# VHH binders against q8el04, part 29

Target 1, 306 residues: q8el04
Amino acid sequence: MKSIQVQQLVEEFNLEVLAGEDHRERTITKSRTHRPGLEFIGYFDFFPMERVQILGKKEINYLHQLNEQERDIRIGNVVNYHPPCFIVTSDQDGLTYLKKYCHAEQIPLLRTKEATVDFMAKVDHYLTRKLAPEIAVHGVCMNVLGIGILIRGESGVGKSELAHTLLGRGHRLVADDIVVLKRLSHKTILGTHNDKNKEFLALRSVGLLNVVRAYGSRAFQDETRISLDIKLSKWEKDSLHNELEFETQYRDYMGVSVPSIEIQLQPGRDVAGLIEAAANNWYLQQQGYSAAEDFMNRIEWQDGDD
Key: E = the ipSAE of ESMFold2; O = the ipSAE of OpenDDE; V2 = 0.75 times the mean of E and O plus 0.25 times the DockQ between their complexes.

## First folded at step 14 (VHH; framework vhh_7xy4_2)

Design y4 (at its last look DockQ between E and O 0.01; V2 from the best seeds 0.00; counts 0 for: pae O 9.7 > 2, placed apart)
Fold by OpenDDE, look of step 14:
Structure y4 (fold): chain B 306 residues (1-306), chain A 120 residues (1-120)
Amino acid sequence: as target 1 above (306 residues)
Amino acid sequence: QLQLVESGGGLVQPGGSLRLSCAASGFTFSNYAMAWVRQPHGKGLEYIATITGSGGSTYYSDSVKGRFTISRDNAKNTLYLQMNSLKPEDTAMYYCAKDDEWTRSYFQYKGQGTQVTVSS
């Protein structure tokens, strides 16, 4: 299970450390933040104690309305669940007991000037990305016409060369050789590089090419949603793959199904063009249009008139 | 018994510098955040700076940010305030405070104070 340290959060968002500064090594394992409003009123059912706890104006104002004894007890009760950290938003003050218990229980108490809702959104986004399950696959990841494509195939089939051709056509490289896939949701796979291969394309006979230096910043994209999987294979004359496929095939990545097609490489064929066509077709499908269905409907209509 | 003793105040010209010190005793100094507050004559207490127990984090009010520096020596149980580019508006009684209360307006535990006067 992936985790980050509270220290990383402090650094990423430039948070002030009010208490627990020596305990920033505490780990965060949940990708969503929580506002403990109900917990401060004494309702702890389903309390997500493993989440980063955010204290906005509403929570703090409520606590200030309590007498000192109540405030002490209620804050203590929440802190005793030992969440990874507490973050106060909107640069709020006035909670002596929060500092007291965070210090005592060795829990970081942090503060930001940012507004609660906006800050939570940013933190959630950050944590989701940092804590996302990931795998590495061999291939090339490209963004073609705004569509993220994972290109797979055997070694030597010409994936990188194809990528270079696509770059020449104005598309963007995300990763060559090793593609890191991140699951952001049950429906979303993100493709990215592994930092080591960032901006590099490996071409046989040429070596490593930095695509940003060679072609400009527009030739590279740091990450892309994977919308299409394309397997490159060698052309076989009698292969069933030469036929029009009417059923969409899928490849599974960490429980996410990605539409998958196979392209057989033939000498003299515009494979880059085929990839562009595939991207366009996918886009049209997302808009509710299926060329295959349209074609079938047209055939059926002709048969009915006879 | 908790004791805080401020020193280093005095008369200084505008644009001048001054360094305040606060000697702390009666508690584990390094375990607590410390703050400087000031009180102009006839006015309420104003928060100006805080430093965490370890000295890892510092906070400043907007009125002193960029001009004042809070620091501490835990081995000496001493809190410091380096004040640069002093202005007449900085004239006040300066107090060091144990940051027991997480507030920017009030500190329960403070010393007797040291007077800082900025005048031409």
Scores: ipSAE 0.009, ipTM 0.246, lowest interface PAE 9.7, mean pLDDT 87
Fold by ESMFold2, look of step 14:
Structure y4 (fold): chain B 306 residues (1-306), chain A 120 residues (1-120)
Amino acid sequence: as target 1 above (306 residues)
Amino acid sequence: QLQLVESGGGLVQPGGSLRLSCAASGFTFSNYAMAWVRQPHGKGLEYIATITGSGGSTYYSDSVKGRFTISRDNAKNTLYLQMNSLKPEDTAMYYCAKDDEWTRSYFQYKGQGTQVTVSS
């Protein structure tokens, strides 16, 4: 099970540390944050104590309206569940009992100037990405016309050379050789590099190329959502040439289905142009259009269907 | 015919080491990346590591990074997984896989696997 440390959250969001500074190695395993309003009033059924706890104006104002004895009790009851940390939003102050209990229970108490709803969205997003399941596959990941594409095929089939051609046409490299795939949700796979291969493209006769130095910063993109899978195959002279099909082919990655197309590397074929056409066709299909169906309907219309 | 045969599993105590092997046949081994995956009893498949066809690049899941080492010998068509600092949580059936085929809903080239059990 993936986890991150509270310290990583402090660094990412530039959080002020108010208490528990020596205990930022505590781990976070849940990707959703929680506001403990019901818990402060005494209702603990289903308390998600393993989540990062967010204290907005509503929570802090409620505590401030209690007398000191009641405030002490209510805060103590929540802190004693030992969540990974507490984060106060909107630069709020008046935190004497929170500091007292977080110090005593060795739990980080943190603060941000950001507003509650905006901050929670950012933390939820960050945790989702950091805790997402991930794998690595062999291939090339590109962003072509705004569409994230995973290009796969045997080693040496020409994937990196195709990527270089696409770079020359103004598209963006994400990763060459090793592509890290992260599952952000049941519908979303993110493709990225592994830091080691960041900005590098390996070309057989040229060697390693830093694409940012060669083409400028616009030639590289840290990550992209994978929308289309492309299988590159060696050319087969005697294969069938009719590829008119109505069914979309799919390739799954960690339970997420991605449309998939096979392209053979025939001599003289504009494979880069085919990749661009596939990206455009995918976009049209999101709008409910299928060129194959449109074409078949026109043929059947010409043959006198009633 | 494509075949992947895992071996080298067994019973080992926590903190121990074990080396798994995967004999590959029926395809040009060096042309494909390879992966190790595992399946704890009654649970879904868990990704472990990937190695490129040349062996030049590797990647590891966070759960095994620093403890496991994937390697290959292309002359012998054999994939390896060196497993150190084993924990009870590593108990599972281990499978090798050709490239990314293990990511399909129906694992197409799944072998028998080799059982690893980490217990006192």
Scores: ipSAE 0.539, ipTM 0.847, lowest interface PAE 2.3, mean pLDDT 87
ESMFold2 (binder alone), look of step 14: mean pLDDT 82; pTM 0.840

Design y5 (at its last look DockQ between E and O 0.01; V2 from the best seeds 0.00; counts 0 for: pae O 6.4 > 2, placed apart)
Fold by OpenDDE, look of step 14:
Order: sequence, then structure tokens, then C-alpha cells
Structure y5 (fold): chain B 306 residues (1-306), chain A 120 residues (1-120)
Amino acid sequence: as target 1 above (306 residues)
Amino acid sequence: QLQLVESGGGLVQPGGSLRLSCAASGFTFSNYAMAWVRQPHGKGLEYIATITGSGGSTYYSDSVKGRFTISRDNAKNTLYLQMNSLKPEDTAMYYCAKDEEWTRSYMQYKGQGTQVTVSS
């Protein structure tokens, strides 16, 4: 299970440390933050104690409406569940009891000037990405016409050369050779580089090419949602695979099904064009249009009039 | 204008006692939790103790727990720190502050402090 340290959060968002400075090594394992409003009123059913706890104006103001004794007890009760850290937003003051208990229980108490809703969104986004399950696959990841594509194939089939051709056509490289796939949700796979191969394309006979330096910043993208999987294969004369596949095939990545197509490489054919066509077709399908269905409907209509 | 004036510091032998005072003005004293902090020579600011606005609750750093007592008189707008069983390690400049401010990188309202020296 992936985890990050509270220290990383402090650094990423430049958070002020109010208490628990020596305990920033505490780990965060959940990708969403929580506002413990109900817990401060004494309702702890389904309290996500493993989440980063955010205290906005609403929570702090509520606590300030209580007498000191009640405030003390209620804050203590929440802190005693030992969440990874507390973050106070909007640069709020009057945090005596939070400081007391966070210090006592060795829990970081942090503060930011940012507004609660905006800050939570940023933190959630950050945590989701950092804690996302990931795998590495061999291939090339491109963004073609705004669509993320994972290109697979045997070694030497010409994946990187194809990527270079696509770059020349104005598309973007995400990763060559090793593609890191991250599961952000049950339906979303993100493709990215492994930092080592960032901006590099490996071309046989040429060597390593930095695509940003060679073609500009528009030639590269850090990450892209994977919407299409394309397997490149060598052309075999007798392979039945030349038939228009009417059924969409899928490839599974960490429980996420990605539409998959196979392109057989034939000498002299515009493979880059085929990839662009595939991207366009996928886009149209997302818009509710299926060329195959449309074609079948047209055929059926012609047979009924006879 | 908010003002905090510390007093009561001095030279004391190990095992001795001192009582510090902090006179507050320029704000509603009873509405704010107050804290004592100290700064040893050449070192950073160290937290000592906090007392709530009403005086109903107190808490202390581990380094002074059982030896120091923070108290306040809201009628006199005065914060106190009773220091018993003093040690050489307690030698520092002592400051009072609002509890909400001492944890900040910059204390906007800091008095001149009072020097406590524990030496045989």
C-alpha cells in the first residue's frame, strides 16, 4: 500500500507547523481529506480517522461557540483517534486546545492561509495521484488529438519510430519504452513517464532524443488519460485478422478495461494515420456515434425495401 | 496598541525559585489564551506553557512540567509564571505572548522579555 509522509504534504503546500514538528514522518494512506464537523459534536460513526483532517471556518467557529470545558473535551476526543494530521485553513487563530492535544498525542497540527474548499480540492488531487496504484508496462504513450494512447508491440516493431512520426504531425509524447500506469479510479488509467525517461525518445540508429529540446515544449506531455490501447504486430499474409472487427476488444489494466485494437504493420502503409483514425473513431464513439452500427442499420434498411 | 511587558527575572541558584509577571495592555486580556516562551542564548524560541482566557485550563512543555506554573489575573491584566526547582538549562530570555502568536514564525507582538539566569 502506497503512503506518503506528512512532511511531503507540508513541503508541497508550504504549510505552517503549529505542533508536532518532530512527528512529520507520520504516514498518510488515504487519498481524501475529511472535515470532522460531526465528530466535534460527538458523532463518530463512520469517522474516517485515517484521513487528513481539515478544519475550516465552520469547525473552528463552532468550537469557539462552546465554553472552554466543552471545547477542551470535544477537541480531545477527536484528536484521540490519531489521524495522520490536522490542517487549519484560512489562517485561523485561537487553537489552544488543538495545540495541546496534538502536541500531547504527537500529531502534526498544520495551518494554511488558503480557503478551505480550494485547499481541500488541491490536497485531494495531490493525494489521489501520489497514492494511486501503479504498474509499469513496456510501450509508448502518446497523446494524439487530445486522446491518450498506449502503443504496445514486440521489440523492434518500430514503436519509437512511429512515435517520432506522430510528433512530426503535431502530437505529444508522454513516455517511451517504460510507461507508468496509474489507477486514479475504477474507470480511469493515467499514463506517465518514470522521471528517468522524461522527454526522451529512444530511436534505433539515432540514440536518445530529447523531444522538448528538439521539437519544443508542445511535443511533450507529462501525463495523459489512457483511452485507447493499440497493439502493433507484424503483417502476416495468412492472418485472418484483416477482418473488420465489429466487436470492441478490451485490455485490462489494474481492473480498468481499456478499448484495444491491433494494427498489423505493412510496408508502405501510413500507420501514424491509422492511429489518428483510431483516435478519431474513439472520440466519435464517445459522442454516441458508432460507424459500424450506422453501417449495419443502412444495410438492413436496404434489404427491407426489397 | 497591544503591549506586553515582562518582569521578575534575575539571577538565581540552582534549585531556586522565581516568579515572572507579564503586564498586558491594548487588548481584551481575558479573551485570549496566553503563553510563556523562552529563548536561550544562541538558540531558537522554546515553548513553556499556555493558559486559557478564563484560566480554566493549562498545559506545559515536558521540560518544565511539574516545576513551572502558569496563572493569570484577568482583573489586573497580568500573566504569571511561577518557576520552581530551577536548573541551569532554564537560563534564557523569557517572553509572554498570545497563545495564537507564539507558534508563528514571526511574533508581531513581543515584549522586551525578562532575563532568567540560573547559575551556581
Scores: ipSAE 0.018, ipTM 0.330, lowest interface PAE 6.4, mean pLDDT 89
Fold by ESMFold2, look of step 14:
Structure y5 (fold): chain B 306 residues (1-306), chain A 120 residues (1-120)
Amino acid sequence: as target 1 above (306 residues)
Amino acid sequence: QLQLVESGGGLVQPGGSLRLSCAASGFTFSNYAMAWVRQPHGKGLEYIATITGSGGSTYYSDSVKGRFTISRDNAKNTLYLQMNSLKPEDTAMYYCAKDEEWTRSYMQYKGQGTQVTVSS
């Protein structure tokens, strides 16, 4: 399981450290932040204490309105769960009571000038990307017509040559040979390069090609959401295949299902054109359109009974 | 037809080393990338490393980078994992996998695995 230290958060967002300076090696393993308003008033069911805790104006104003005895009780009840840190937003002051408890309980207390909503969005995004599980698979990752695709197949089947053809048609390379996949959520996989292969495409007959130098800066994209999985297979005259299919096939990556299509590399076939057609068909299906259903419905209009 | 047989696991002390092997048959080994994954007791699969069919490119998870080395011998149809500086957290059943098959919700053709236990 990936984790981030509180110190990394302090550095990334240039946060003021108000208390708990020596405990910034505490770890963060959850990618969403939390505002502990209900917890300050005593309701702890489902308290996500492992999250970074955000104290906005509502939380701070509530604590300011309490007398000293009540304030100590309310703060004590929350800090006893030992969250990784507290971050006060909107440059709020008057925090002596919070500093006292965070010093005593060895919990970092941090502050930002940013407003709560903007700051939480930035931290959630940062943590999601830093904590995302990642793996690597063999293949090519392209962005075709705005659609991220992962192209798979055995070595030597022609994946890099296909990528080169797609580059010539104005599409973008993300990664060749090794594709790093990051799971950002239960439904989102990003494809990216491993830094070592950034901008390079390995062509068997040519060698290494820097695609930006060959096709311009538009030919490369640092990452893309993977929307479609393409399996390339070699052409076999005696192989079985299905040309008409109403059911989408899927491939799973870290528990995320990605639509998948197999394309055989028949000599003379415009495989790059098939990839473009598949990307466009996927886009239309996301809008609720199916060419197969449309065609079948039009044929059925011609058959009337009675 | 396709078969993957892991071996080389065992009990080692923290800081020790171990070399895992995976004998492959039933497919053209050099045509496919291979991966190592592990499953700690009572937990899901954890990705370890990938190596391309030619062996020219590798990738490692952050948890093992710098300590583990994936390699292959295409003449012997064998995949290897050299594991150095072992930690108790590395205790798990280790599996090799063809290409990206391990990424499915159900992994086809996984072998029996080989147990690695790191303890005093």
Scores: ipSAE 0.556, ipTM 0.851, lowest interface PAE 2.2, mean pLDDT 87
ESMFold2 (binder alone), look of step 14: mean pLDDT 82; pTM 0.839

Design y6 (at its last look DockQ between E and O 0.01; V2 from the best seeds 0.00; counts 0 for: pae O 11.7 > 2, placed apart)
Fold by OpenDDE, look of step 14:
Structure y6 (fold): chain B 306 residues (1-306), chain A 120 residues (1-120)
Amino acid sequence: as target 1 above (306 residues)
Amino acid sequence: QLQLVESGGGLVQPGGSLRLSCAASGFTFSNYAMAWVRQPHGKGLEYIATITGSGGSTYYSDSVKGRFTISRDNAKNTLYLQMNSLKPEDTAMYYCAKDEEWTRSAFQYKGQGTQVTVSS
């Protein structure tokens, strides 16, 4: 299971450390933050104690409405579950008992000036990405017309050359050679580079090309949601793939099904254009339109009139 | 017909080392990336590492980074996994896979696997 240290949060979000400075090595394993509002009222059923705990104005104000003894006890009760850390938002003060217990229990107490909801969203986003299961596949990841595409195929089939063509047409490279796939949710796969290949395109006969330096910043994107999987193959006469397929195929990545198509490469054909067409088709499908269904319906209507 | 045959597994103590091999046939080996995956008993398939067809690029899961090394000999059509500093949690059936074929729901193109057991 992936984990990060509280220190990474401190650095990423420039958090102020109020207590537990020496214990920032504590680990975070959950990708979502939690607001312990119910816990401060004494309800601990299903308390996600492994989550980063966020204390916004609501929580702090509630605590301040309590008498000192109650405040002390209730804060202590929550801290004693030993979450990874506590983060107070909106630059709130009056944190005497939080400091006390966080210090005693060696739990980092952190503070930010950011508003609670916005901050939580940022942290959740960050943690989701950092803690996401990941795999790597060989291929090219592109963003075409705003749609993330994983391009696969045998070595030498021309994936990188195709990527170069797509770049020339105004699309963006995400990764060449090794594509890192991250599962952000049950429905979302993110494609990205492995840092080593960042901004690089490997072209046969040319070598490594830095696409940002060659084509500008618009030629590169750090990451993209993978919406379409495309397998490039060599053209074979009489292949079943030469026929119109009406059924959508899927490829599974870490339990996420991604629509998949195969493009057979033929000399002289605009493969880049086909990829663009595929992207557009995918987009239309997301809008509720299926060209295949439309076509089939039209055929059926014509047959019924005869 | 595509065939993958894993070997090299066995019983090893924590901290020990093993080298797994995967003999590939039935396809142009050098044209495909290869991967190692493992399946602990009663658990799902876990990704370990990938190596490109040429062997020029590798990627590792966080769980094995620094301990495992994936390599290949294209002349021998063989994929390797050097496993060092083995831990009990590394106990699993290990499979080699052609490229991303292991991501398929039925993992159709795998060998019989080789059992690795790390125990004191």
Scores: ipSAE 0.819, ipTM 0.944, lowest interface PAE 0.5, mean pLDDT 92
Fold by ESMFold2, look of step 14:
Structure y6 (fold): chain B 306 residues (1-306), chain A 120 residues (1-120)
Amino acid sequence: as target 1 above (306 residues)
Amino acid sequence: QLQLVESGGGLVQPGGSLRLSCAASGFTFSNYAMAWVRQPHGKGLEYIATITGSGGSTYYSDSVKGRFTISRDNAKNTLYLQMNSLKPEDTAMYYCAKDEEWTRSAFQYKGQGTQVTVSS
């Protein structure tokens, strides 16, 4: 299970540390933040105590109105769950009493100048990316016509040459050789490079090419959502693989289903053009259109009663 | 027939080391990337590392980065996993896999795996 330390949040967001300075090594394993308003008033069912706890204006104003006895109860009951940290938003002040409870329970108390909703969105985004499960696969990742494509196939089948052809047509490289896949949600796989292969494309007879230096900054994209999976196969003279496909095939990556097609590297075939067509077809399918279904419906309606 | 035979597992103490091997046959080994994955008892498959066909590029999951090293000897058709600084959470059945085939939902292991158990 991936985790980060509270100290990493402090550094990323330039958070002020109000209490619990020696406990910033505490770990965060959940990618969503939480506002503990209900918990401060005594309702703890389903309390996500493992999340970063956000104290906005409503939470802090409520606590400010409490006397010391009430604070012992209301704050005490929440800190006893030992969440990884508390972050006060909107540069709110008057927090001396809160430092006491966080210090006693060894929980970092942090502060940001940012407004609650904006800050929560930024932290949720950061945590989602840092905690995302990830794997690496052999292949090429491209952004073609705005669509993220993962291209797979055995070494030497022609993946990098295809990527170079697509670059020449104005598309963007994300990664060659090793593609890092990150699961951001149950629907989203992000493809990226491993930093070592950033901007590089390995071509037979040429060696390593830095695509930004060769084609300009628009030839490279740091990451893309993987929307389509392409398996490149060796050409077989008598293969029937290229028959019209009526049903969408899928590949799973970390439990996320990605539409998949197989393309054979037939001599003379415009494989780059097929990739472009597949990207366009995927886009149309998002609009509820299937060319295969439309065509079949048309020929069924064209069959007259003879 | 494609075959992958894992070996080198065993019982070790925390902090110990093991070297796993995966003997490959039935395909041109150097043409394919290889991966190590593991399955802790009663849990799902966990990704460990990937190495390209040439051995020129590697990638590691965060849980093993800095402790495990994937390597290959293409002359011997053998994939390796050097595991150092072993922890109890590394206890699992370890499998090697050809290319990205382990990512399929219907992935069928080609070998029997090799058990690694880290305990005192």
Scores: ipSAE 0.604, ipTM 0.871, lowest interface PAE 2.0, mean pLDDT 88
ESMFold2 (binder alone), look of step 14: mean pLDDT 83; pTM 0.850
ESMFold2, look of step 15: ipSAE 0.575; ipTM 0.864
ESMFold2 (binder alone), look of step 15: mean pLDDT 82; pTM 0.841
OpenDDE, look of step 15: ipSAE 0.000; ipTM 0.256

## First folded at step 15 (VHH; framework vhh_7xy4_2)

Design z1 (at its last look DockQ between E and O 0.75; V2 from the best seeds 0.00; counts 0 for: pae E 2.2 > 2)
Fold by ESMFold2, look of step 15:
Structure z1 (fold): chain B 306 residues (1-306), chain A 120 residues (1-120)
Amino acid sequence: as target 1 above (306 residues)
Amino acid sequence: QLQLVESGGGLVQPGGSLRLSCAASGFTFSNYAMAWVRQPHGKGLEYIATITGSGGSTYYSDSVKGRFTISRDNAKNTLYLQMNSLKPEDTAMYYCAKDEEWTYSAFQYKGQGTQVTVSS
């Protein structure tokens, strides 16, 4: 599993280190933070002890009110789960006893000036991105009409030439040749480049093209949500065109289902136009519209109205 | 008929090295990207690395980056995985896969895999 070190949080968020400085190589594997208020008062069901623990004003004020014996019990019960670190928000002070426990148990204790809710949102976002499972697939990733599209097919089938055609029509390149897919949630796959191929498109007979230099910054997008999967296939005589699809096909990437269609590269076919149509149809479907259902409904109601 | 035959696994001590091979037949090998994946006993598939059809681009999971090297010899229709600095956590059945086929929920193994066991 992917992990980051506590030190990476310290650097990213400019956190003050109050205790446990020698243990910042401890790892974080969970993408959400947690406030251990219920755990301090003794309720440990479903305690997510592997998460970064956030101590806001409510938690700190509660701890400040405890005497030494109560602190031993309450803090000890939480620390015995050995979370990766504690972060105190809102620049709170008076932390002598908390420093003592974190030092004794070798757990980093950190501090930020930021307010609790804002800080938790930032850290959750950062961890989600850093810990996202990722893979690489061969293909091209484009943003077409605001819709992220993964284009697949065997080498030499014409994917990069199609990407260049789409660039000329004003769409954006995300990645050519290698597409990195990141699963940000159970429903979201993000497509991006691997830094090495950033802004580059490889065209037969032309060579490498930097699309930003050739078409301006509008031609490149660092990442996009993958909404549509397109398989390019060589044209085969007697094959059917799929101009009307009534049933959606899907492809799974890391447990996330992505709608998928296959487009055959028939000579003379405007494949770029078909991709634009597919993107627009997907967009309309997100607004509750289905062209196929609308068409069937119109035929139905005309027959029933006379 | 498409076939992928993995070999080169075995028992090795921590810190050791192994080189896995995947012999491919039944398709134009150089036209397709290839991947290595592994399955620890009783667990799901884990992504290891990808290499493009020409061999010009590679990508590695964080768990193996810097220790493993994916490569291919298109003249011999063979995919390789050089595994260095092996750890007990690398113990698994290793499979090669054509393209992104391993990413689908109904992935069908094309070969028997090759077992790698890292143990003292």
Scores: ipSAE 0.570, ipTM 0.855, lowest interface PAE 2.2, mean pLDDT 87
Fold by OpenDDE, look of step 15:
Structure z1 (fold): chain B 306 residues (1-306), chain A 120 residues (1-120)
Amino acid sequence: as target 1 above (306 residues)
Amino acid sequence: QLQLVESGGGLVQPGGSLRLSCAASGFTFSNYAMAWVRQPHGKGLEYIATITGSGGSTYYSDSVKGRFTISRDNAKNTLYLQMNSLKPEDTAMYYCAKDEEWTYSAFQYKGQGTQVTVSS
C-alpha cells in the first residue's frame, strides 16, 4: 500500500506547523480528506480515521462555542482515533486547545490560509495522485490532439521514431521507454514518466534527445489521461487486423478498460497519421458518433430500396 | 507456444534473501519487457517490477524499491528477481510475465509461479 508522510503535505502546500513538529513522519494512506464535523458532535459511525482531517470554519466555530469541558471531550474523542494529521484552513486562530491535544497525542496540527473547499480539493487531488496504484509498462506515452495515447510494441518496432514524427507534427511527449501508469479511479488511468526519462526520447542511432530543448516546451507534457491504447505490430499479410474492425477492443490496466487498437506497420505508410486519425475517431465516439454505425445504416438503407 | 517457468522460491526467514528465475521460451525474449508480479494468498495480483527488453531501464513498485532487483540475461532467455531484506509481507506466489500480457485482468499466460514464504 502506497503512503506518503505528513511532511510531504507540509512541503507541498507550505503548511504552517502548529503542533507535532516531531511527528511529521506519520503516514497518510488515504487519498481523500475528511471534515470531522459529525465526529465532533459525537457521531462516529464510519469515521474515516485514516484520512487527513480538515478543520474548516464550521468545525472550529463549533468548538469555540463549547465550554472547556465539552471541548476537551469532543476533541479528545476525535484525537483518540489518531488520524494522520489535522489541517486548519482559512488561517483560523484560537487553537490552543487543539494544540494541546495534538501535542499530547503526537499528531501534527497544521494550518493554511487557503479556503476550506479549495484547499480540500487540492489536497484530494494531490493525494489521489500520490497514493494511486501504479505500474510500469514498456512503450511510449503521447498526447495527440489532446488525447493521451499509450503506444506499445516490440522493441525495435519504431515506437520512439514514431513519437519523434508525432512531435514534429506538434504533439506532445509524455514518456518514452518506460511509461508509468497510475490508476486514479475505476475509469481513469494516468500516464506519466518515471522522472529519469522526463523529456527524453531515445532514438536509435541518435541517442537521447531532450525534446524540450530540441522542440520547445510545447513538445512535452508531464502527464496525460490514457484514452487510447495502440499496439504497433509488424505487418502480416494474412492478419485479420488488416480488415476493417467494427468492434472496439479493450485493454485492461489495473481494472480500467482502455480502448485498444492495433496498427500493423507497413513500409511507406503514415503511421503518425493513423494515430491522429485514431485520436480523432476516439473524440468523435465520445461525442456519440460511430462511423461504423453510420456506415452500416447507410448500407441497410440501400438494401431496403432494392 | 509462449512458456514462462518460474523457480527459486522457498521458505526464508525475515531479513533473508532469495533469487527467483524465470525461464522464457516461445518468443524473442530480448524484444519484450518483462515483469514480476506476485499474488498473496487470498489477495489480488500485485505489481513488483518491470525491465525493458534490453535491460536498460527498470521500474519498481514502492513496496519493493530498494530491496528487490530485477535483471535479465537475454542470452539465456532468463529473467531474475533478486529479493533482499525479505519481509513477511512478501509472502506470495511470484510470477513472471511478458510485458504484453501481464495486465491484471488479461494475465493469461501464467506460469506455475514460484512460492515465496517469509516466516520466522
Scores: ipSAE 0.810, ipTM 0.940, lowest interface PAE 0.5, mean pLDDT 92
ESMFold2 (binder alone), look of step 15: mean pLDDT 82; pTM 0.834

